# Miniprotein binders against b1l550, part 163

Target 1, 279 residues: b1l550
Amino acid sequence: MRLPEELLERARDIHSEAPSHRIKLDRVGSFGLKVPVEFKGFLLLAEADVWVSLPEGRRGVDLSRQVEAIYELSNPPKDPFSLCREAAISLLEKLNYADSSGVSIRFDAPLQDGESLKYYGVEISSIASDEIINKIRVEILGMTACPCTAELIRAYKSSEIAATHTQRSLGILEVSTKAEHPDPDKLASIIERAMSSPLRTYTKRPDEGGLVIRSLSNARLAEDVVREMIHLFLEEFGHLPEDTHILAAVRSMESVHMHDIYAERSFSLDEIRKEISSH
Below, E stands for the ipSAE of ESMFold2; O stands for the ipSAE of OpenDDE; V2 stands for 0.75 times the mean of E and O plus 0.25 times the DockQ between their complexes.

## First folded at step 15 (miniprotein)

Design lc58
Fold by ESMFold2-Fast, scan of step 15:
Structure lc58 (fold): chain B 279 residues (1-279), chain A 95 residues (1-95)
Amino acid sequence: as target 1 above (279 residues)
Amino acid sequence: SPEYRKLLLEAFKLIREAMKLLREGNPEEALRLLEKAFELAQRAFELAEDDPRTRMALWLMAYIRRLQAEAYKELGDLERAKELLEEARELAEEL
C-alpha cells in the first residue's frame, strides 16, 4: 500500500539538507536509462546518462526530476542530438541549484549495406552551463593490410599485387565543440575511407575477393590510418571553431599476433593547423 | 522497414493520448488505448529484422505494461496491476 500523504508531508527533505562534508560534486545523476530515439528514419532504443553538478551545501539531487526531464522530451521519439541538448537545458531549468548539467546518449547507428544493414557505434553528449559543449564519438570497424609483409612477399614473388596479412581495425573519431554535433555518418565515412577497405555484413565469394584485393592494394599501418583520418577530418570539418578538440585513433586487431596495435592523436584545430603550417 | 516504423509511431501516439487521459482521471479509456498500443508494439516485434529493432519493440511493450499497471492502481485493482508489472519485468529481462 502507498504511504499516507500526511506522512510524506512531514518527512524531512533529505536532499535539501547540509551534507556531512561541504564538498562540491561534479556529476550526480541517473545512468543507464533506456530511451527511444529517431535516427535518420530509424526508431532505436538508446542508452542515456543524465547528471547535474551538486553544490557543497546541498546533500542530494532530485533524481526523479532528471528522469522526468529526458522522458518528457523522448515521447514522441526525436533525433538524439536535439534530445541531448534539450534534456541538458531542461535539467538546469528543473534543478536550479545546479551550475551545470549533462546528457550522454549511446546507440548503434545503422548504415545501408546492400540489402541488409551494418551498425557503427555512436555516443553523443551535451554539457550545459553558461554555454553548451557538444561531444560525439564514432567507432566503426574496417580492414587494414600490413605493408611490411606485403613488401617482403612482393620481393619474393615479383607480383603486381603484394600478398600480406589483413585484420579488422577499429577506427575512432571523437569531437568536442561549441558548435552543433558533426554528422556521425560523415565521421564514419572518414574512418572507412582512411582504412584499407570497409567491412561488409555479407559478401558473395567474388565480391569477397574484390574486397581483399582492394585492401591489399591499399596496405596501411595504423599510424597511416590515423594520419589519413586527421587529413580527411580537416577537409570536411576544418570550419569548426578553433578550440574544437579531436581524438583520432585506430586499434588494429593483428591477425599474426596475440596483441593489438594502437595509434592515436589528440589535438585542437588551432594546434594542428600551426603544426601543419610549420613544415 | 516502413511498416515497422509506422506501427511504433502509432503506438507512441496512443501512449501520449493515454498519458493525458491518466492525468485527467480517466484510467478506463487510457487502458483501452494502451492495449491497442501494446498490440501495435507486438506486431512491430514480429516484424523486427535485427537486434536493435527487436530491443526497441520489447522496451515499448514493457513500458506500456507499466503504464497499464499504473492505470489499474488508480482503479484499485492491485491484483491486475501486479500481473502487469510482472509481465513488464519479464519483457525487460529479454533486453
Scores: ipSAE 0.316, ipTM 0.740, lowest interface PAE 4.3, mean pLDDT 85

Design lc59
Fold by ESMFold2-Fast, scan of step 15:
Structure lc59 (fold): chain B 279 residues (1-279), chain A 95 residues (1-95)
Amino acid sequence: as target 1 above (279 residues)
Amino acid sequence: SPEYRKLLFEAFKLIREAKKLLEEGNPEEALRLLEKAFELAQRAFELAEDDPWTRMALWLMAYIRELQAEAYKKLGDLERAKELLEEARELAEEL
């Protein structure tokens, strides 16, 4: 039942009232919205969060205007990068009391794997204030093999082919930049190339043997994978602005241990170039 | 291009300032800022590299026209306000 317009006209504007405590809030908005996006020819159902800053003197935000902003821009479905940037900008215009706005969009991206598709995780954000900052996070599973265990077994057995355990590892690259969002397929490729071998969605017994052999021949610690990811990132994306911030991380789901191994490094392009140049 | 983003963001800042001026009862100064904002949005439209960026510039131009119409209504110029709303509608139809 919709309220009569006369009642709506007489209702207090609660959101514009003074709050109980004069405290600024950094992010207030609508979280978990389902929005369609077009990504590289695929229509995907993404999950979106939209928010704005709230000044100390205002009780609440106009959530209806937030939802309208993203849905108006998502029809027809468009690429999630443009949607993210445009919606963040639109929110600041529609909600003039806000100092900043943000939009985050999450989806599983299809990636060609031979004659099949596999999926990797993507989260993109645009945060608008006096400038626009674009963020992207890519997560993809691959395989790693322990070089320490392989070396111990080889030394003990004196075998020509080392036996070792393999495990799933989650590779993570996160980029925050004033430039446009990096291509997530290229970030996913960097992660996969840094690992011992990629995971496949479909494999027959002979192909499975090949993946294991590749992992054993290219055994890497989580620390090795993170360093290789950074090296490959600099080769592909070293042209980004010097204040671009990157997080490179790996979470190894150890098959012979009850816990995971985690390694990460955060840096700016300016910082890492100076570090590499110092020796 | 990076220039596109600078133009859009400067236009957005001018729009926010103009809206505050309208609320404060200063529609003449608001119109001055909105005219500058429109020029910036139009330049962004000319520099747009793909369809979504073009849509953002068109959306801002349409919105600026709506705000200019509101300012002229506050000044009592209803004919000019009506003309600006028609321009906003024509710009929005391209979206």
Scores: ipSAE 0.000, ipTM 0.121, lowest interface PAE 17.9, mean pLDDT 78

Design lc6
Fold by ESMFold2-Fast, scan of step 15:
Structure lc6 (fold): chain B 279 residues (1-279), chain A 95 residues (1-95)
Amino acid sequence: as target 1 above (279 residues)
Amino acid sequence: SPEYRKLLLEAFKLIREAKKLLEEGNPEEALRLLEKAFELAQRAFELAELDPRTRMALWLMAYIRRLQAEAYKKLGDLERAKELLEEARELAEEL
């Protein structure tokens, strides 16, 4: 049952009223929206958050206009990068009292893995004000092997193939830029290449042995992986604007400990270039 | 700047209307609105040069050029479409 539309004309516009306290809010919006997106030939169900700033003199945000902004642009499904940018700008158009708007879209991206598929995590956002800032975060699991234990065992046994512990490690690259979003497949590739070995969706015993031997031959500390990720990122994306901000991180789920090891570095392109050129 | 924001929002409104016209199969009318949108975005960009952090106008200009290229492609003018895509790429490179 729908109430008569003429009742809307008689009702107070609660959202446009003065609030009890004149306090600005940074983010007010609709979170956890389900939206279809087209990503590299795949139709995926993504999760989206949309928000705007709320000025001190206004009681509330029109949430219906927020949902309209993203859904109008998502039918038919389109690439999540264009959707993110266009929806953020549309929010400012539809909600003229807002100083800024934002859209975040999360999904699991398919990646070809031999004859199968594996998935990595992608979160993108666009924040619009007098400028637009685009952010992308890619997370993918890989394998690391401990070089310290490998060296100790090699010295003890004089073995050609060093034994050591291996573990899953989560690699993270986050990029915030005024340019377009970087290609997430390239970010995922950088993370995997920095690891001791990538992980697979499915392996048989000979393939499992090969992954383990590869990891043992390429043992890396979490600190080594982060440095390699930064090196590879600069080779691929060093052309981005100087004020681009990057977070590179690794979380190693240590098989011989009850806790994880974590290493990270945040930097701007301007900052890292000065650091590298100082030697 | 309130003037800068007003120009961007007016340009975006025209872009949204033009996209609807392109979907409805009216690329001629879409081009008329996109030309007007580009002028507004360009004026905003000129104001943005006084504020080093303002870049939304440049993004809108590149996006408008891409939409104009789509319209010319639908009209069968592939040569003009290619020119507009090249302009869009040049504008995007300035981000």
Scores: ipSAE 0.000, ipTM 0.278, lowest interface PAE 14.1, mean pLDDT 82

Design lc60
Fold by ESMFold2-Fast, scan of step 15:
Structure lc60 (fold): chain B 279 residues (1-279), chain A 95 residues (1-95)
Amino acid sequence: as target 1 above (279 residues)
Amino acid sequence: SPEYLKLLLEAFKLIREALKLLEEGNPEEALRLLEKAFELAQRAFELAEDDPFTRLALWLMAYIRELQAEAYKKLGDLERAKELLEEARELAEEL
């Protein structure tokens, strides 16, 4: 529905007024916007949040200008990384009272998996001020198996025994950097390689046996997976600025327990290099 | 489904070409491509079995109708443009 012009003009006047209390707000904006994006040849419906800082002397933010900023850049659909960066910059240009702006875009990324597609979660952000900070979070499901279960399979030669000791695990890599967003497919690949076995969208009976056997051949604890993710990340992305911050995490969904197992590590590239170079 | 993805990607390609045609001042050819894109998006919608895929196809159909309305506005057919915008709104409401 279009609001009458008089109502829109009045709303703009109200937002420019002095507030009841002179308090700066860090993030004010439009959250949960649906925006089209083009990701590696796929047209996807993404969800976006847009925000700006609000100075202590201004009552409100012009929300219509925020929606205009991302809408103008999303029509026609473009890659979500360019959209994220350009929209954050555009917000500062359109809303000159703001000290900073931000955009987050979330979508499920398709990945070719044999004859079918599987999906992994992607969230990207760009925060603009005197500099731009780019953030990306990738979440993908895989399988893990306890190393002791691998020994049982070796003894008994039975995939049935193995099946009772495997579990689904969610791998997480989050990167915050002044450089461009890392390629999410490469982050997803790191997570999958660190896991005992990737989880496929469609699994035929022979493929199910293969996944269980592969998981047992590469049995790893959640703690092992996090360490391997960090190792593989450093090999692929060690060239990023030293102040780049990373979160590596695994959530293991235990089938025999009422709770999940969780392991994580946050670090800067500078910090982890110094740690690894020490005894 | 591979067929669902193929239909959606082909519709997207046609939309991108139609947008260039609209920018170049050729709304008649843009409408031809957009109608083909709509047919492909509708077929994708029919093949979709899960909410995320049905919503993506519905969104694409709504977007195509909005672009067709813009083309008719450039041709001076405001009545047809209004009709297409109403169809786009109804499709978007289903999301």
Scores: ipSAE 0.000, ipTM 0.246, lowest interface PAE 14.5, mean pLDDT 78

Design lc7
Fold by ESMFold2-Fast, scan of step 15:
Structure lc7 (fold): chain B 279 residues (1-279), chain A 95 residues (1-95)
Amino acid sequence: as target 1 above (279 residues)
Amino acid sequence: SPEYRKLLLEAFKLIREAKKLLEEGNPEEALRLLEKAFELAQRAFELAEKDPRTRMALWLMAYIRRLQAEAYKKLGDLERAKELLEEARELAEEL
């Protein structure tokens, strides 16, 4: 149901009115929009949030202009990084009262896994003001094996490959930068290489034993995984601007406990370089 | 700076229109808009004076050069496309 055009000419402009209280709002927008994106040859349905800042003297935001901004840029579907950056800038153009704008896009990224596909989580954002800040968060599951229990069982049974508990562990890399978004496939690869072994969607032949043996031969604490992720990140992305901020984290869903183990480190490139160079 | 922001937003508007023209098979008109966009981004760079704004303007200039290279490839001018990709690389080295 559409309203007659004549009503729009006679109605109050609610959004432009003074609010009940002169309070600035940081984020006002349209959340949970479904947008198609093209990611590395795949057409995916992503979920997007778009927002702007609202000044203290204005009652509301023109939500229809927010939807227009992302809709115009998403037809035809394009890569989510360009969509994110361009939509954030477009929001500032369309909504001249705003001091800042932001766009966040979430999707599950397919990753080639032999003859099959597996998936990992991606969330990207761009926040625009007098500058633009690009953020990306990648989450992927892998396997870890406990080195402490492995050592105890090895000592007891005198075996080169020790029995130990294994579990799913969630690896997390989050990057905030004024440069372009890092390639999420490379971030996912860093996480998987830091783990005891990657996980598979399925095994073609019973090579499941091979993955288990690999994880047992490469047992790692959550703390080991975080340190290795940071090391590998610096090798691949150490060229990013010095004020780039990174979060590296692992959540291990311990199979022998009713609780998880968690390890993390946040740092800027400038900070971590100074720490490493000072020994 | 309001002027810095206005220059960047106008440059992005021209880039959006140029990308549409490239997809519609009009690389000549796209190049005209991209050259204007580069001028605006360069002027924004001059107003920025200091990081982090200078990095945003440099990134945008590099991006425009890559789009101009795509346009020249569509026109069959591979030599000019190569020159523009080299300019984009040099701009990216400042980041």
Scores: ipSAE 0.000, ipTM 0.275, lowest interface PAE 13.6, mean pLDDT 82

Design lc8
Fold by ESMFold2-Fast, scan of step 15:
Formats: C-alpha cells, sequence, structure tokens
Structure lc8 (fold): chain B 279 residues (1-279), chain A 95 residues (1-95)
C-alpha cells in the first residue's frame, strides 16, 4: 500500500519541529545497513552505520537522506576506506544542520593461510567535522600458553618442553589518526606475531601438533602479548602523526578459569615514545 | 556547497589513485596526481570561505603534502620530503 502523495502537503514536518526537550544528541543515524565493498580483490557484503549530530532545537534527522548518501557511493563497490571518508563528507554536505558525521563499516577480512583462508574482524570509521579522523579496529584470534604453569610443571617434572594450559586469545589493535587508515593485514600480522602461535581455519593432526609445540615453546602472558603488540606496532607504524591514538588489548579465554583475563593499553605516539625513552 | 563537495570528492579520488601508484613503485606518476589533488583541495578551501567545513579542505591539503613527502622519499629526495612534511604540519596546525 502507498498513501496518496497529496497527504504530504498537509502532514507536519516532524523532523524540523522543536523537540520535547532541548538536548543535543551526539549520534543519530541508520545502523546495520548492508553495503558491498571491494577489499583486496574480494567482493564482500559489509555492515555499515551512518550517523550525524543533532542540534538541540531540531526534533529529528532525515534518515532516508543518510541511506541515499552511502548507497550513492557504494555503486559500483569500492574499497571500504574511500567509502567511509567520502560518505562521511557527503553526510555533512547533505544534512546542513549537523556539525559532525560518521560512518563505520564492519566486515570479516579474508587472510591467506597456506592453501586455505582464515578471517579476522575489521571495523573502519571516518568521523568528519572541522577535520577528518580515521579509525580502524582489527581483532584476530590467536593462541597463548601460560608461562607460570609451564614453570611450575617443569619444576615438578623434568622435561625439555614444559606442559601448560593453552587457550584462545583475542588480540585487538585500534588506531585513530588524521592520516589514512593503516593496512589491516599489517595490523592482523602484528597481533598474530605477538601471540604464542596463530590459529588456523584448517589443520590436520601433524600441523595441529606443530601449533601446540610452537605455543608451548613460546609461552606468553596477556600482558606480554600487549607489550609485544605495542613494540611491533611502533616498528611498523611509528611514522604516523604524533597525535595518533592506539588501543592495544588482549582478551585471554582462560581454559583453567570460568572467567577471562584482559590486558590493555591506550596511548598516543607522542606519549609512548616519551615513556620508552625515559629509561 | 555542491561545488565544494564535488571538488573534495575529486581530490579524494586522485589521492586513492596516487596511493595505489606509490604501492606499485611509481612515485613520479603519483606526484603528478597529488599535485592535481592539491589544486582541487585548495579551490574547495577558497569556495567554502568562512564556512567551518573549510577545515576539511585544510586537512586534505595537509594529507596530500604528507603523501607527496612519501613519494619524494621513494625517489631519494629527502630534502624535498622534509620541506613537504613541514608544510603539512603548518597546514594541519591551522585546524
Amino acid sequence: as target 1 above (279 residues)
Amino acid sequence: SPEYRKLLLEAFKLIREAKKLLEEGNPEEALRLLEKAFELAQRAFELARDDPRTRMALWLMAYIRRLQAEAYKKLGDLERAKELLEEARELAEEL
């Protein structure tokens, strides 16, 4: 059913009305949109959120105009970085009452793993206002092995490789910068290299044994993994602007506990360099 | 505003093409596109005079200068790269 168009002449413009309470809203938008993107030769169906700020004197946002903005720019599909930046700018131009806009695009990124593919999580954002801030979050699972239990077992029984518990750990790197988005494959690589061993989509028994032995020979606390991630990040991306903000975190799904262990550090490049150089 | 948006999006398109050229080891062609992108961003800044959104054009100009510096580093011209990074810093500080 479609209502008669002449009703639009008589209908109130609800969005332009004064609100019940004169309060600014930080983000109002369309969340969970499905948009095609091209990522490193793959055509992927990504999930997008688009939003704008809403001033205290305006009741609502034109949501249809937000959807038009991102869909105009997604056909034909393009890389998610350009899509984020262009859509955020387009939103500010189309919605003149807003003082800021944002776009976030989420997808599972394919990563070559021998003869197979594995996937890691990517969220790319651009926030436009007086400037453009680009943000990227990469999450990938790896394996960690406990060095404390390893040492205790080694002390109890002599062996060349100490027995210990292993668990899945989620590594997280989030970067916010005025420069372009960092390459997510490089961020994922940093996370995996900081772990006791990477995880794989497919393993046969001999390969599985090799991963376990690798992790046992490279036992690391969540705290060790976060520090190593920061070290590796600085080696790869230390050239970014000094006001670039990074979050490095690990959530270890401890196999010997009913709870998880979590470690994180947030910092700017300027801040961390001063901290490291003070010793 | 429509003209401002058009110039900004054209500049972003050229930046994307230039970044791909830098990754492929063609910094000379990248510099050609980046200079064109800078001209477009500068025109956008001029058109949006006294509009708070002109700061987006300044950010883009700073970003282009940073990419040009990377291209000159790949060409071995470290002095020109340093000059461009300083210009980028000055543009960014106006934000």
Scores: ipSAE 0.000, ipTM 0.202, lowest interface PAE 14.0, mean pLDDT 82

Design lc9
Fold by ESMFold2-Fast, scan of step 15:
Structure lc9 (fold): chain B 279 residues (1-279), chain A 95 residues (1-95)
Amino acid sequence: as target 1 above (279 residues)
Amino acid sequence: SPEYRKLLLEAFKLIREAKKLLEEGNPEEALRLLEKAFELAQRAFELAWDDPRTRMALWLMAYIRRLQAEAYKKLGDLERAKELLEEARELAEEL
């Protein structure tokens, strides 16, 4: 059932009314929208959040125009980077009271793994005002092996390949930049290369023993992984603007503990270069 | 600068008016406003003092070209619509 459109002429426009308190809100929007995207030749179902700033004198946001902004641009499906930027611009155009807009799109990205695929998490955002700030977050699981336990067992048994515990570790790289979004596959590669070993999907040629031996031969603390991620990031993406902000983090799901170990570092490119050049 | 921001806001206003005209079945007038909006976005591009503002202006110009393509589709001019979509793609690729 559809109510008569004539009722719209008689109803109060609640969103344009004055609020109970004159307080600005930073983000008001539609969260958890499902949108199709095309990513590197794959058609994927992504989840999107769209939002705008709300001034202190306005009670609410027109949610229908937010949904319209992203859905008009997602049919036919397109790459999530263009979709984020274009939808953010469209939101500013459609909602004239907003000072800023934002769009975030999340999906699991396929990554070639031998003759099969594995997946890593991607979140792409664009925030628009007089300029566009692009943000990307990549999360991928890898393997770490404890060097402390390895050293104790090596000393005890006089073995070059010491027994130690291994665990899944989640590597995280988040980049906020006024340049275009970095390639998420390159960010995922940086994370995997910083780990003791990548994880993989088994094919008809399993090599589980080799994966474990690689991890044991390349034992790393969570702190080691974060430092290596930063080093590799600077090699690949040091050309980005100096005010580019990065978060590098690792969460190690310790197999011998009832708790996780976490290490992180946030920095701007300007900040980290001055730090490294001082030493 | 204040002039750059003013040009963006004026372009957005014209785009909103053009979309309303398209909805009301007046694509000819919508195209006139969208071309004016494009000129404002192009001036913003010329006034941009850094890459982020330049990119914003280029993305806005591409957005306007896509809206003009929709207007030409409503007029039945599919060839002109295709030309505008190709121009939008080229503008987006400039960065």
Scores: ipSAE 0.225, ipTM 0.677, lowest interface PAE 4.6, mean pLDDT 84

## First folded at step 16 (miniprotein)

Design cs1 (at its last look DockQ between E and O 0.00; V2 from the best seeds 0.00; counts 0 for: pae O 17.7 > 1.5, placed apart)
Fold by ESMFold2, look of step 16:
Structure cs1 (fold): chain B 279 residues (1-279), chain A 82 residues (1-82)
Amino acid sequence: as target 1 above (279 residues)
Amino acid sequence: DPVREASKYYSEASKLISEASRLLRKGDVEEAAEEYEEALEKLEEALEIAKEAGNEELIKRIKLMIELVEKLIEKLEKKLKG
């Protein structure tokens, strides 16, 4: 049903009024939007959130203009990083009462896995104000092998048997920076290289044996995986601004335990350099 | 492997969609529409294979992509008819 346009002349503009309780809101927006993106030659269906800050003197946000900002830029599809940044800027332009805006885009990124594809999780954000802060979080599964059990078996048998328990582990890197978003494939590579072995979509029996042997020869604690992620990150991305913030974490689904093991470290680039140089 | 076969068609469709997007940026609307139509054919094949395999998550993803591509084709057809 389409209502008469003359009603717009008689109706109050509820959104532009002052609220009865003058309280600033940090994030007001539309969450869970479906948007197309082009990533590395693939058309992906991503999920997006868009928001702006709302000053204490404004009752509501113009939600249709928020949705318009991202959908106008998503057709035709473009890379999610450009879409994220441009939409955040467009939100501030369209909703000039806000002092900040934000856009998050989530998708499963394809990664070559032999003759097939596997996927890893990506969430990017751009938060715009008088500057733009870009965030990216990648999550990818890998395989870890426990060095403690390996050492016990070595000591008990003093034998040629190389054995320990192996399990899936979820590696996480999250980067917040004033620079452009880091390449998610490079972040995923760092995580996989820090693990005992990568996981494959499928393996044949001889290849599966090779994966297990590789993980056994590269046994690591969850704590060591996090440390290795940080080391590899600094090699690849140490050039980023000094105030870049990183979270490195591993959640290990231990095969012999009833619970998960979790390790994490957050740091800025200048903080971690001071820490390393003190040793 | 039905899942691998469906993923192959999906990947082919994605490459065609990417090329169509490049054509649109160059202003080649008719050629872009043709590439989107070919991508849709690949997605429909992927969907049939995914349904035969009973992979609910893959079916959902392919259906959403089909809807998106159909919308893109419809928009381009409107532009061409003027």
Scores: ipSAE 0.000, ipTM 0.310, lowest interface PAE 12.9, mean pLDDT 82
Fold by OpenDDE base, look of step 16:
Structure cs1 (fold): chain B 279 residues (1-279), chain A 82 residues (1-82)
Amino acid sequence: as target 1 above (279 residues)
Amino acid sequence: DPVREASKYYSEASKLISEASRLLRKGDVEEAAEEYEEALEKLEEALEIAKEAGNEELIKRIKLMIELVEKLIEKLEKKLKG
C-alpha cells in the first residue's frame, strides 16, 4: 500500500528536528547494502556501507538520500575504487549538513590460480571531509611452516629437509592514504610471497608435493611473515605519501595448538623509514 | 609513562561520569553535578599530560569528553536555577 502523497506533505520532517540531546554523531548510515561492481573483468555483487556525520542540532540523517547516492553511481557498474570515492563525495554534496562521509565496499576478489580461481578478501573505503582518505584492506590465506620444530627434528634425525608442522595463516595488509588506493592484487601478492607457500585451489600429486617441500624449505615464524610483508610493501609502495598508514598482520591457525598465533605492526611510512635508517 | 598516566586519569573520569549518570537516574541532581565537575577536573589533568606526551589521538578523545561533560554541567545548572 502506497501512502497518499498528500499525507507526506503534511508530515513533519522528523530528521530535521532538534534532538533531545545535542550530541554530534560520527557515523550514521546504511550498512549491508548490495551493489554491483566491475573488478578485473568480473561483475561482482559487493557489500557496501554508507554513512555521514550528523551535527548536534539535527535529529536524524536522510537515509534514503544516502542509498540513492551510491546506487545512482552504481549503474552502470564501475570499478569499486571510483565508486567508493565518488559516492563519498556525492554524500557530502547531497547531505550538506554533514562535515564528513564514508563508503566501504567489501567483496571476494578473484585471483587466477593456474586454470582455476582462488580469491582474497578486500575492503575498499573512502572517507571524505576537507580531505579524502582512501583505505584498502586485503586478506589472503597462505601456508606457514614452523622453523623451530624443523630445527628440533633436524637435530634429532639429521635430515637435510626436516619435517615440521604446517598450518594455514591469514595475512592482512591495511593501507590508509591520501593518495589513490593501492593495487589490491599487488597487496595480495606481497602477502603470499611473505608466507612459506601460497595455497592452491587444486593440486596434482607432483604439485602438491612440491608445494609442501617449498613450505618446509621456507619455514617462517608469524613474526617473520609480518616483517617480510613490511619489507616487500616498502619495496613496492615506498613512493606513497609519508603520512600513509599501514597495518601488517598475520593470524596463524596453528596445527599443534588449540589457539592461533597473531602478530602485527601498525606504522606510518615516515615512522618505519626512520626506524630502518637507524640500524 | 605519560600516556599511561593520562589514560589513568581518563579512566577515573569515566567512572565519575558513570556515577553521575547513576545519580541523575535517582534524582540526585546536585550530587551528579559535583561528580561531573570532578570528572572534568580529571579530564583536564589527562589532557595536559596527553599534550606533554604528544599523543594526538588521546588528546582528541579527551577533548571530546570534556566538551560533553561541560554541556552536561550546563544543562544541570539550568535545571537547578529553574
Scores: ipSAE 0.000, ipTM 0.175, lowest interface PAE 17.7, mean pLDDT 88
ESMFold2 (binder alone), look of step 16: mean pLDDT 84; pTM 0.797

